VHH binders against Esterase OVCA2 (ovca2). Designs and how they scored, part 6

Target 1, 230 residues: Esterase OVCA2 (ovca2), of Xenopus tropicalis (Western clawed frog) (Silurana tropicalis) (a4ii73)
Amino acid sequence: MAATETPGAAQKRVLRVLALHGYRQNERSFWERTGALRKRLRGRADLITFSAPLLVPDPDAEPGAGDPDSLQDESRGWWFSNPEQNSFDAMEESKTCSGLEAPLDTVAKAFSELGPFDGILGFSQGAALVAIICALKQQGDPRFHFDFAILVAGFKSLSTDHAKHYQQPITVPSLHVIGETDRVISAAMSQELVSHFENPVILMHSGGHYVPACAPQKKVYWEFLDKFLT

## First folded at step 1 (VHH)

Design n10 (framework vhh_7nfr_2)
Fold by ESMFold2-Fast, scan of step 1:
Structure n10 (fold): chain B 230 residues (1-230), chain A 123 residues (1-123)
Amino acid sequence: as target 1 above (230 residues)
Amino acid sequence: QVQLQESGGGLVQPGGSLRLSCAASGFTFSDYYMSWVRQAPGEGREWVSSISSSGSYTYYADSVKGRFTIARDNVKNTLYLLMDSLKSDDTAVYYCARDLTMVEGVIDYFDYWGQGTQVTVSS
């Protein structure tokens, strides 16, 4: 009698990619925001996403409103650049921030429980965390096993305790997706992050702060991903 | 089955205000981001505004920011666009659209569109 096949022993049909949402997003909103990308990648890669551990205060939330309670609408973040106010701004140079242990433990748990993964994708603050995870993997961190990274609207963290992660070129194969008119994370900020990666692939688009998936862009995603399909 | 029906358009003078509505049916409205898109005579489609499924996140094109407000009522399955300080260059047909992904400025992935409502701003 043949033993039950494990996922790791099966032939690869599609890549599995762990996807990290941006600041103030969550699993549900990020799943909605990546629907077009997921359709473009159909048959090549599956995205798996989950909510970041930190609750971001929502000043627009009305306590006791008549709307049904929904935990799925909670705003989440990976870290705070201002822990006294539980807030994050990519432009803030911070000497104190909420630590990375909670977000890194959350991602490590996803690798352990939902893996294995072939790659990792991040958007905005999630992309900044992906860059740090790539650096940790390169430093020999056994929690993170993957072959490539996709960083959309990424930036270099300005927290001083994160500076150590950018001291050596990151050798993980990477695709950087940058919006020429992005007003949240400027192209210059994303290009600064790109400078810390060795042999990066860059996809520039004319749009702003989003995950692009138009027909011309699908070819770049497909060409990048095909390098990792066996 | 899926239907989007715009209303509230009309003729206004510069500096005037209009409130557009979009009545949605045939799907779970509260599960989707929703967007407004406009098309001026002889021009291409221009994304105007988007709102998240919960209403917690709103996004605006630079040309309308500070003048337009997008809102939704998930109990009534209705999307709104409150247009203030209208200018002649706001003259267009305004479309309500269901947004699969909330990709700002990119309308290629809107899978259902209303028939549009005409807004004319002139003296």
Scores: ipSAE 0.000, ipTM 0.148, lowest interface PAE 12.6, mean pLDDT 82

Design n11 (framework vhh_7nfr_2)
Fold by ESMFold2-Fast, scan of step 1:
Structure n11 (fold): chain B 230 residues (1-230), chain A 123 residues (1-123)
Amino acid sequence: as target 1 above (230 residues)
Amino acid sequence: QVQLQESGGGLVQPGGSLRLSCAASGFTFSDYYMSWVRQAPGEGREWVSSISSSGSYTYYADSVKGRFTIARDNVKNTLYLLMDSLKSDDTAVYYCAKGSYTWEYRSGTFDYWGQGTQVTVSS
């Protein structure tokens, strides 16, 4: 029961959520792919997104194809598991944290320039980065201020430089959204990441590698987010 | 009406094995994630294991991983828990549980529970 003080009471605050796209995506493609979720969250939360700093090579790209009008269509990534090839594979173990300073600085800049934010959301590689940011926040990193995280198709980074971020239970309130038929990030990989969070909320869906937002799933998002509306 | 009926519990010696069954009716069993939850004497409920609607994905509490196997038969509408290398700490009432949504797995969000079956591990 929502008791209002007066009929026609003023609009309550809307949550601001910083949203991190997946590997080979960018601000534009991620905005388009989250349209259904944004519609379900209208009036409760606004998603603010931006492109990751690293350019992911297109095998078919022409040398010198620096058309300014194509910038919005460039594939972006947060880090490379194979820096010699400028590539990322979630199942690849790596000894380097190549590119992580740049993505963390980019996210920190978004917090300082576009914030404040109430929460952070990530998809795929972006969700793996969200988990690292949650660990950094918990360890006292002053760059990151938020109250909750939503991790869609997330996984535990296999980069050795990132192992330290999973050594303590992450206490940030979290919602993990996992696709049972996801062929890019298996449900088992996402569940491994879930095991590092305290009291996680889990939304499992029968679909694959995407951000789900069908009508019945709306209730889970709303119940999670309503805890942070004041 | 939704009904969940557990069976297969009993007294077993440490290192022994038991197979629990849960017969489900009153809903489309093959659409739902199913879970096992236990409650030891004087303690709260502890999530043990969950299985996806298709049976392709399984999840286990660290305390039972490698010793327990969750399985299902969607033709018979039956959920199973195969318990190997039982320890005294496994002594509890074991409940079959159904989540509120077909695709939602939440350790604290179960809308239907069975009556439970007692497992006692003692020498």
Scores: ipSAE 0.000, ipTM 0.125, lowest interface PAE 17.7, mean pLDDT 82

Design n2 (framework vhh_7nfr_2)
Fold by ESMFold2-Fast, scan of step 1:
Structure n2 (fold): chain B 230 residues (1-230), chain A 123 residues (1-123)
Amino acid sequence: as target 1 above (230 residues)
Amino acid sequence: QVQLQESGGGLVQPGGSLRLSCAASGFTFSSYEMSWVRQAPGEGREWVSSISSSGSTIYYADSVKGRFTIARDNVKNTLYLLMDSLKSDDTAVYYCARDYYDSSGYYEAFDIWGQGTQVTVSS
């Protein structure tokens, strides 16, 4: 549903936002689940998404799988906190991430092949990766050029290899979207990540672990994005 | 076949303690978030507690916070609920439930349920 109050596209450039899905999601499932948000942002921003590089095993899959339909529903992840089991838990401390270079290389490739981008958006594990990318950008990493970040249900990575990215305040303009009843990534975990950003904008919603796009949230997204429209 | 089997319920007096166990079989228990849900006579289902796959993240309903402890043993594929300071209002059938990831990723849903174990708190 297009909003009649949306500014005319001819008057303004449409922002391009690279969107990073959460753990066990993929390009298709994340695109489908962000449909409401994409409709709310029509004429202001376009979301571009892609699948994370690591396959998250189906814990109940039988050996010898050759089902072509399973490829449509592949679960993907950005890194593993337990490499022995190819699993991830946001509260699990680990000395090193499995596939640490793969997520950064994959996002860098997306910037190179699908860009340019004005901003980056992440959900859950994808939001944790967005925070790391913001830190790399402010440190002068030439792979990542963008003006803003939106972090939905984000958290601070507990990987020891990622600790260095939180040592200085992250100066990238940011919007943090936090669910008051999120039981996957608690509001406290997201607030901990917020504490590492300079001058963050915060959107609290009464719901759980999802990307909100109801009418009250629309105003906050629009006000944030309008600062970057030309 | 996928199965969750609860045990440890019974009759207990107010102020007493019980330990519920849930034995998981037919799936990789260590890869799933697990929950306890109860249903009192004539009432709907009430969520009690949840624990992440590693055991690092734990949540409790306000009604049980400080009295109940959820735990898991991924080697034994077993979920536990340690219930202290039991009240008459804790009388319910207690279900072990497996958290489900939908096609869009994470959201709180339960796709596999145990048969339940009856907890009765009465003199």
Scores: ipSAE 0.000, ipTM 0.252, lowest interface PAE 10.9, mean pLDDT 82

Design n3 (framework vhh_7nfr_2)
Fold by ESMFold2-Fast, scan of step 1:
Structure n3 (fold): chain B 230 residues (1-230), chain A 123 residues (1-123)
Amino acid sequence: as target 1 above (230 residues)
Amino acid sequence: QVQLQESGGGLVQPGGSLRLSCAASGFTFSSYEMSWVRQAPGEGREWVSSISSSGSTIYYADSVKGRFTIARDNVKNTLYLLMDSLKSDDTAVYYCAREGYSSSWYEDYFDYWGQGTQVTVSS
């Protein structure tokens, strides 16, 4: 366990960040897609990732094809906006969803078994879930202990059940990474989510739907993370 | 099996108009983002326009904004590209493309492509 920290004690430590993948991704694919970011953060932060609980069916798969135990190839999601079809679309309004119990329990288990964590990072649907977790944390949910959030290609959930999480400004320190040419989650959708956070740091990049980590962007990540290293 | 079949290409004069269609079969069309991508002679592929599964979100490349309109008909499983005020630099093979599965990178986003339809703009 972490010992009691004395006031003013300073040690160079590496931040531990729990990372939530996007819709139709999994632990392996997300690890591969964050390789550049992980290299840029070396010595400042380590990313720990894991797979979401819901299996996303391949809509083109024939019944009975594939191995249900193929962990490396399984597409995962955090929730479905259309639970009858087991599908998700960030642009579709939904009165119901597949619920948040399973995804929140999965994240809480990660905090318990893989933690402690200094921060949380999400990409796409994972970033939408990170925003909800930030709201729950500030409402006093004891499962989630962290100091900052990084939201990449994030959006505001249009599920009616989730609307309550955006009614109060989210005060968790946040970095929002937005692609100007993102055709999956538009910059406008990400800016809408940003509007629900207090004093957000924003990193705009000219690219599309991915986690950017080129030389100009690493300085913004470093400056943001350095606030939590001391 | 997934099939995407383009039609509507041809030869037109500068300032002319064309309507491209893409007939989709073998999958639930209404569940996928669809895009138009073009390739000019000797050049790489250039993204032109995308439309979300519901039609709620539409994007255009800067080179075609105000001249092209993307549309979809989920009842007929058909994607359209309406091309107005065509210029010589619009000359290319135009491909219909379906959103990728488990891809987060721009170039890797499409998992199925049509055969393409040739658009030639010349005097």
Scores: ipSAE 0.000, ipTM 0.173, lowest interface PAE 11.9, mean pLDDT 82

Design n4 (framework vhh_7nfr_2)
Fold by ESMFold2-Fast, scan of step 1:
Structure n4 (fold): chain B 230 residues (1-230), chain A 120 residues (1-120)
Amino acid sequence: as target 1 above (230 residues)
Amino acid sequence: QVQLQESGGGLVQPGGSLRLSCAASGFTFSSYEMSWVRQAPGEGREWVSSISSSGSTIYYADSVKGRFTIARDNVKNTLYLLMDSLKSDDTAVYYCAKEGDFLEWSYDYWGQGTQVTVSS
């Protein structure tokens, strides 16, 4: 079960990537939704994921449908744009956000306990958080050590509390994956986030709000990741 | 309620052809990318083909490229898979899938699928 790591061994290295799920997702649902991507990246990168700290309430959920032993099915989020209603909408401008210290602490603990990591990947709200983490790393935050970021269906947070993170160009090497028909996070919203990164690599796909991993997209992921294998 | 109903499967000999259909209801079909996914006996699910909402962008798995054709009819809310030059390795249950949260197709399929068996 326990593996001893020998840093000096001449073994094929694979990248370790910390992966942050989207709003209303969790570790289990995100692992399921990234199965195709993980298969395409096999031998190049391993994804490590975990659930965000905030529980997202579903007021429309059927009463009594919850099983306390089914915690793996709980909807999670990184922060709320409307803390009074415990809700999030990427298009809502807000003066405050809730739970940002909690998600950043959770990610920092993952770096400390599960790391080291070569890169970080985020989807949707998770990608917005990845951009903030890249900005913090750029500013010298010692909690976050990684070499690249992959941002899928990402967007610029509209919380005024987060505006400071976009004031300086983000120099972390980045791959931005954008769905042309994404009805949740429009391509324009993702392009706005791209504008804050230096020398971004962009992968456009014809689909909507998901992590794409079809055969044509594999080449772009591989070319991006291969830069960090040497 | 999203509903997807697959049909058109059956038993065919190697080199034969089949046309699969998927009748969609409960959502605006013309606004979503659609896919075909298959599961062979004892295997995991394998993505076969995807078609964009307008039909202008199409992708195929390397294993079916040149033999299968995906198509859609946005007036009839129907997805098609035209399968030519069928091989024994194409034997599987074929599922129709909608883009979004169900892209990994490991949770809940909207239809029961349609069985394709290629045997002599």
Scores: ipSAE 0.000, ipTM 0.158, lowest interface PAE 11.5, mean pLDDT 81

Design n5 (framework vhh_7nfr_2)
Fold by ESMFold2-Fast, scan of step 1:
Structure n5 (fold): chain B 230 residues (1-230), chain A 123 residues (1-123)
Amino acid sequence: as target 1 above (230 residues)
Amino acid sequence: QVQLQESGGGLVQPGGSLRLSCAASGFTFSSYEMSWVRQAPGEGREWVSSISSSGSTIYYADSVKGRFTIARDNVKNTLYLLMDSLKSDDTAVYYCARDQDFLEWLLSYFDYWGQGTQVTVSS
C-alpha cells in the first residue's frame, strides 16, 4: 500500500526574509521602492524591513525648523566610512570607520524580536552588511540564524576594519543581483563581492542601481527561493 | 509649482567643453538631491551624475567620471554640470531631475524633470 498524505502535509510555507535598506534610505522609502519585488514574491516570501540605527545628517535642513509631517522620514545608514563627517562612500578607502557594533546589534535585535527568518536580503550598503553578517554566521556567531542571502547591488567594504570578514569563503547559499549599468555600485564592485561566496547564483540585469523585479527576473528569484520552501 | 529649467547646451567639437545650468523654483532646492540624466538619439535615458542636498556626496556614471563635474549653488537654487573633454558619444538631450533617493537609479523615483537641453558633439 502506498503512503497517504493530506494536502496540507506537502504545502510550502511562506518564507520570512529580513530586508536591509541602502544608505540614506529608511524603512518607509525602502518598503515603497521594493513594492514591485514584493508583488512578484507574493505567496512565496514576505519582506520585513526596519530602519538602520545611524542618522545621516542633512546639512541643508533648516536648523530647528524641521517639518513635523516629515520627521519620521529620516535618512538612515548602517555605518560611516568617514565618522568625523558622518558620511559614507563605497568607493573611498577608510582606515577608520564608525564601528559595526550598532548596526550588528540592531540587526540582531530584529532577528530576536521579529524573527525567526528564513533568509536575509540587502540592497547596496545593506547588501555589504549582509555579506559581513554571512561571514559572522559562518564563524559561529549565534545571533544570526538563516538559510540564504540575497545581495542586490552589493559591494566589498573598503574599510580596513572590515577586511577580516572576507578572509574565508562564505558558504551561505546566495543570490547576487547586479545591474550592468549601475553607476553607483559598478558591476565590477559587485563581482568582487561575489568572488567571496561559494557557488553563488548571479542575476545580471541591464538596469542601474535598484532592486529589479521585471517578469524575466521574477523567475530567477522564484527558482532560488523554491529551494527553501520545502 | 515645481519647475526645473536647463540651459547651456549647444554644438561643440570633440575635446571641447560646455557648462550646463538648471534653474530650480517652486520648492526648497537645498533640501533635495539632484541628478543629471541624458538621452541620446534613439536610446533610453541614462543617468549621468547625482549630488546630495549639501553638495558633499557626489556620484558619477563610469562613462563621464574624470571628465564631468556636478555642482550646486543652494543660494541661487541652481544645479550645474561642467563637461570637459567631450566625445561624440556625449551627444544627447540633458535633463536635470529632482531625486527622491539618489542612491536608486530608477526613473520613476525622480518626481520632477526639466524640459532638457541639447548637447551635440561633432566635428
Scores: ipSAE 0.000, ipTM 0.142, lowest interface PAE 13.1, mean pLDDT 82

Design n6 (framework vhh_7nfr_2)
Fold by ESMFold2-Fast, scan of step 1:
Structure n6 (fold): chain B 230 residues (1-230), chain A 120 residues (1-120)
Amino acid sequence: as target 1 above (230 residues)
Amino acid sequence: QVQLQESGGGLVQPGGSLRLSCAASGFTFSDYYMSWVRQAPGEGREWVSSISSSGSYTYYADSVKGRFTIARDNVKNTLYLLMDSLKSDDTAVYYCATEYSGYDLEFDYWGQGTQVTVSS
């Protein structure tokens, strides 16, 4: 039985959403971690994901350690808050980040080669990058054409180099998904990012650092996405 | 009403090739991500490959990357798995499924399976 859980107009069109993974993840691990969300979105949106350009080394080079779903030789990141150690910490204030040229070029290439896209979704560090891309889009950057953003466990970059992207309210329609028990990116950090968006939609869940897609959350995703289905 | 029917399995020698098919009916096939999952004797289910609703994006388990190709025909409502350079470790029942949950391998619908045996 197709679409029994997803009532809506009988539309053949499906939204295409470019999805940016979190720090130490890659295309494969992010695909695996978004299976529940993809099920909830079937018939409404397709998620297209790809690996970030920077290889994330373990500063202490501990073999076989790390997240169960990520391998060190495949662990990717969008930027480093500490470029001397090739490391990232969302709580670290830094003037000397690794820059945004490589991650922005990588996302722009994805828009060019895999697009067009209706929206963009980011998780954790990927969500922080999505916020910056939204700011660039509203400033007229021709590389980024999309109608909405979904930011899961997002945060405001503390890099001094990135502060300019938060100087004006971000007007891109946005859905912010925040975990009340997230121990990696606190709800307060995500709420700080929300404060830079105009008319944000907020989805709070009782869980931690992941992309939620339980039945109650499904309704919020659908209501948000349906605004972009004509 | 929803039906997934796999075919194309069989006995093949190491290094050989097989093409699996999954005929889908009772739902709008072109709206769904489709996956191949296998189960070897005495083992749990292992995700093998997935393909987006449009067919533009494909994903593979590390154990099959470079050897298997997933494809779909939305006009014929058919999912394919092209298997090259088969190894004894590929011996399993192969299932066609619509994706439900990536981590726990929870799928909305499962087919009956098709047996692949790689042996001399």
Scores: ipSAE 0.000, ipTM 0.190, lowest interface PAE 12.6, mean pLDDT 81

Design n7 (framework vhh_7nfr_2)
Fold by ESMFold2-Fast, scan of step 1:
Parts: sequence; C-alpha cells; structure tokens
Structure n7 (fold): chain B 230 residues (1-230), chain A 122 residues (1-122)
Amino acid sequence: as target 1 above (230 residues)
Amino acid sequence: QVQLQESGGGLVQPGGSLRLSCAASGFTFSDYYMSWVRQAPGEGREWVSSISSSGSYTYYADSVKGRFTIARDNVKNTLYLLMDSLKSDDTAVYYCARGTYEVTISGSYDYWGQGTQVTVSS
C-alpha cells in the first residue's frame, strides 16, 4: 500500500552541518568567506559555525587597544604548534603543542548545544581538526555523532601528539576540496591527509586558499550531500 | 559532440606492461579532469586513476599505486594510462571518463568512452 500524507506534512529535510573555521579566522569572518557556499547549498544543507577557543595574537595590535567590540574581530585558532609563541604553522613539526582538550571540548559543546548535526565541515586548520574528530568518532567517542565530513584545504597535523589519530584508515564518508594553486596549504599537503581516508571523494579546483562554490563545483557538493538526504 | 575513444588494450602475461590511450574531441580537453575507470567481469565499475586539467596532480586507487601512471598531452588531446607489473586482478574493460567539473571518485562522470579490454593471463 501507498502511504498517505496529511496536508503540510511534506516538509523537505535539510542537512545540518557544523562548520569549523581556519587559523586566524572566527565565526564572523568565516560566515563572510562561506557566503557563496551557503547560497549553493540552500535547500540541501545549513552551515552552523562558531569561534575557536584560542585567541591568536595580532603582531600589529596596539598593547592598549580596548575597544569593547574587539572580541567580534579577534582572530581565533584551534591549537598552537608553537605554544611558547602562541603561533601555528601547518609545516612546523612539533613535539609539544597547546593540546587538543580545549578545541575538542569546544566542538563537543557545539554538538551538545547546537546539534544534532548530520555532518561536519572544516577549512584549513579547522579541516585538520575535522579529520581528528572523524578518527575519534571511528574509535567510538560518544561526543561526536555525524554521518559525513567535508574537508576544505585540509592537512595532516605534524604534531607528534596527533600522530595516533592517523594510525587507522578513517572510514567516515568524506569530501576533500583542494586548491591547485593554494599557497598556504599545498595540494600535496591536502593529498597526504586524503591518504588517511577510505574511499574519499575529491574536488580539485584551480584556485588558491579559499572555500570554492562556483557553478561548476556546485554539482560535486550536491552529489555528495544527496547521499545523506532522506 | 563530445567523443572519447580508448585504444591500446590487449592480452598480456602477468608482470607485463601495457599503455592505454584515450583520444578526446568535441570539448576543450585542457579544461577538464580526466579519469580511468575499469570494470571486471561480473563486478561494478572501479575508479583507477585521475589527472588534473594541467597534468600537475595525479590520483591513484590503492590497488594500482606504484604500478600505473596516468598522463595527458593537452596539445594532442590524449589521455594515457601506463600500466606496469600487471596482475590477473587487473583484467577488466578500461574506460576513459570525463569528470563533470573537477574530479570525483564517487562516479560523477558525464561522458564515457566505449572501453578497451585488458586481459592479464598466462
């Protein structure tokens, strides 16, 4: 028998995706940088973003700058590869980092307070953290429940403390978005991260370090996301 | 009209080498990612390798890494797959495929060639 629907019961489901910004970004700047992607995903997925817990020092900042609204413009980061200088470099091999407890707790709180989420998206340092979260989910971490990941300009963390998260293939369905001319996170660095995922989908674009959402790229995002729409 | 035509398949002994070619016409070849996809008897399609529009970036399935090399000639509008150390498990029909935009392993291809048979047997 065919199922009958009551009038008004045919609301289309929209995926909810938790989005993690890159180093020196925050909720506001990331919202602005993902405007084109959000428009392309309208009706399929909603992006929910928030600021990372660590404040990144601005070397040009006036020591006495105390604008009450400065918190909205403050650069944020997920971890420091050089905790002595409160700085991060994706190419820096580090035996000591600022730790992952604070960023993981922050993401866990977002899942708890803003969730549930169908997927997770990260850009740059945020994408590196998404990969670690996928590994933790694979290991049974109860804080992280989601079905897919989108990793834009991602890289493998070179922190020795993070090496354990890459010891097993990550089976979470993933879309990796890589810029061929990215001067911040090279395509080779992103390919290294891709190698740790099972059956990854790859979207390469001719551009640099940004979240692409041109008309040709729309189909790849839609095809990936349509697998999770029910 | 877009056309993709494979050639170079054949019968080869285990450990042998083979070079596949795909002649492309009807579109600006240098603007597209290109892929090789194979289908073994009784099995589904399996992605083998992809190459970026410029040729600077290449991707390989784990089963063929270190044995196969994908290459392209944008002046001749030709895609290549250089296969070394062939195994019986490489026996399949090999298809040249155009990615819809950039590259996808999930099967987002809009044009396919007719395929070329590769048989690895003693």
Scores: ipSAE 0.000, ipTM 0.197, lowest interface PAE 15.0, mean pLDDT 82

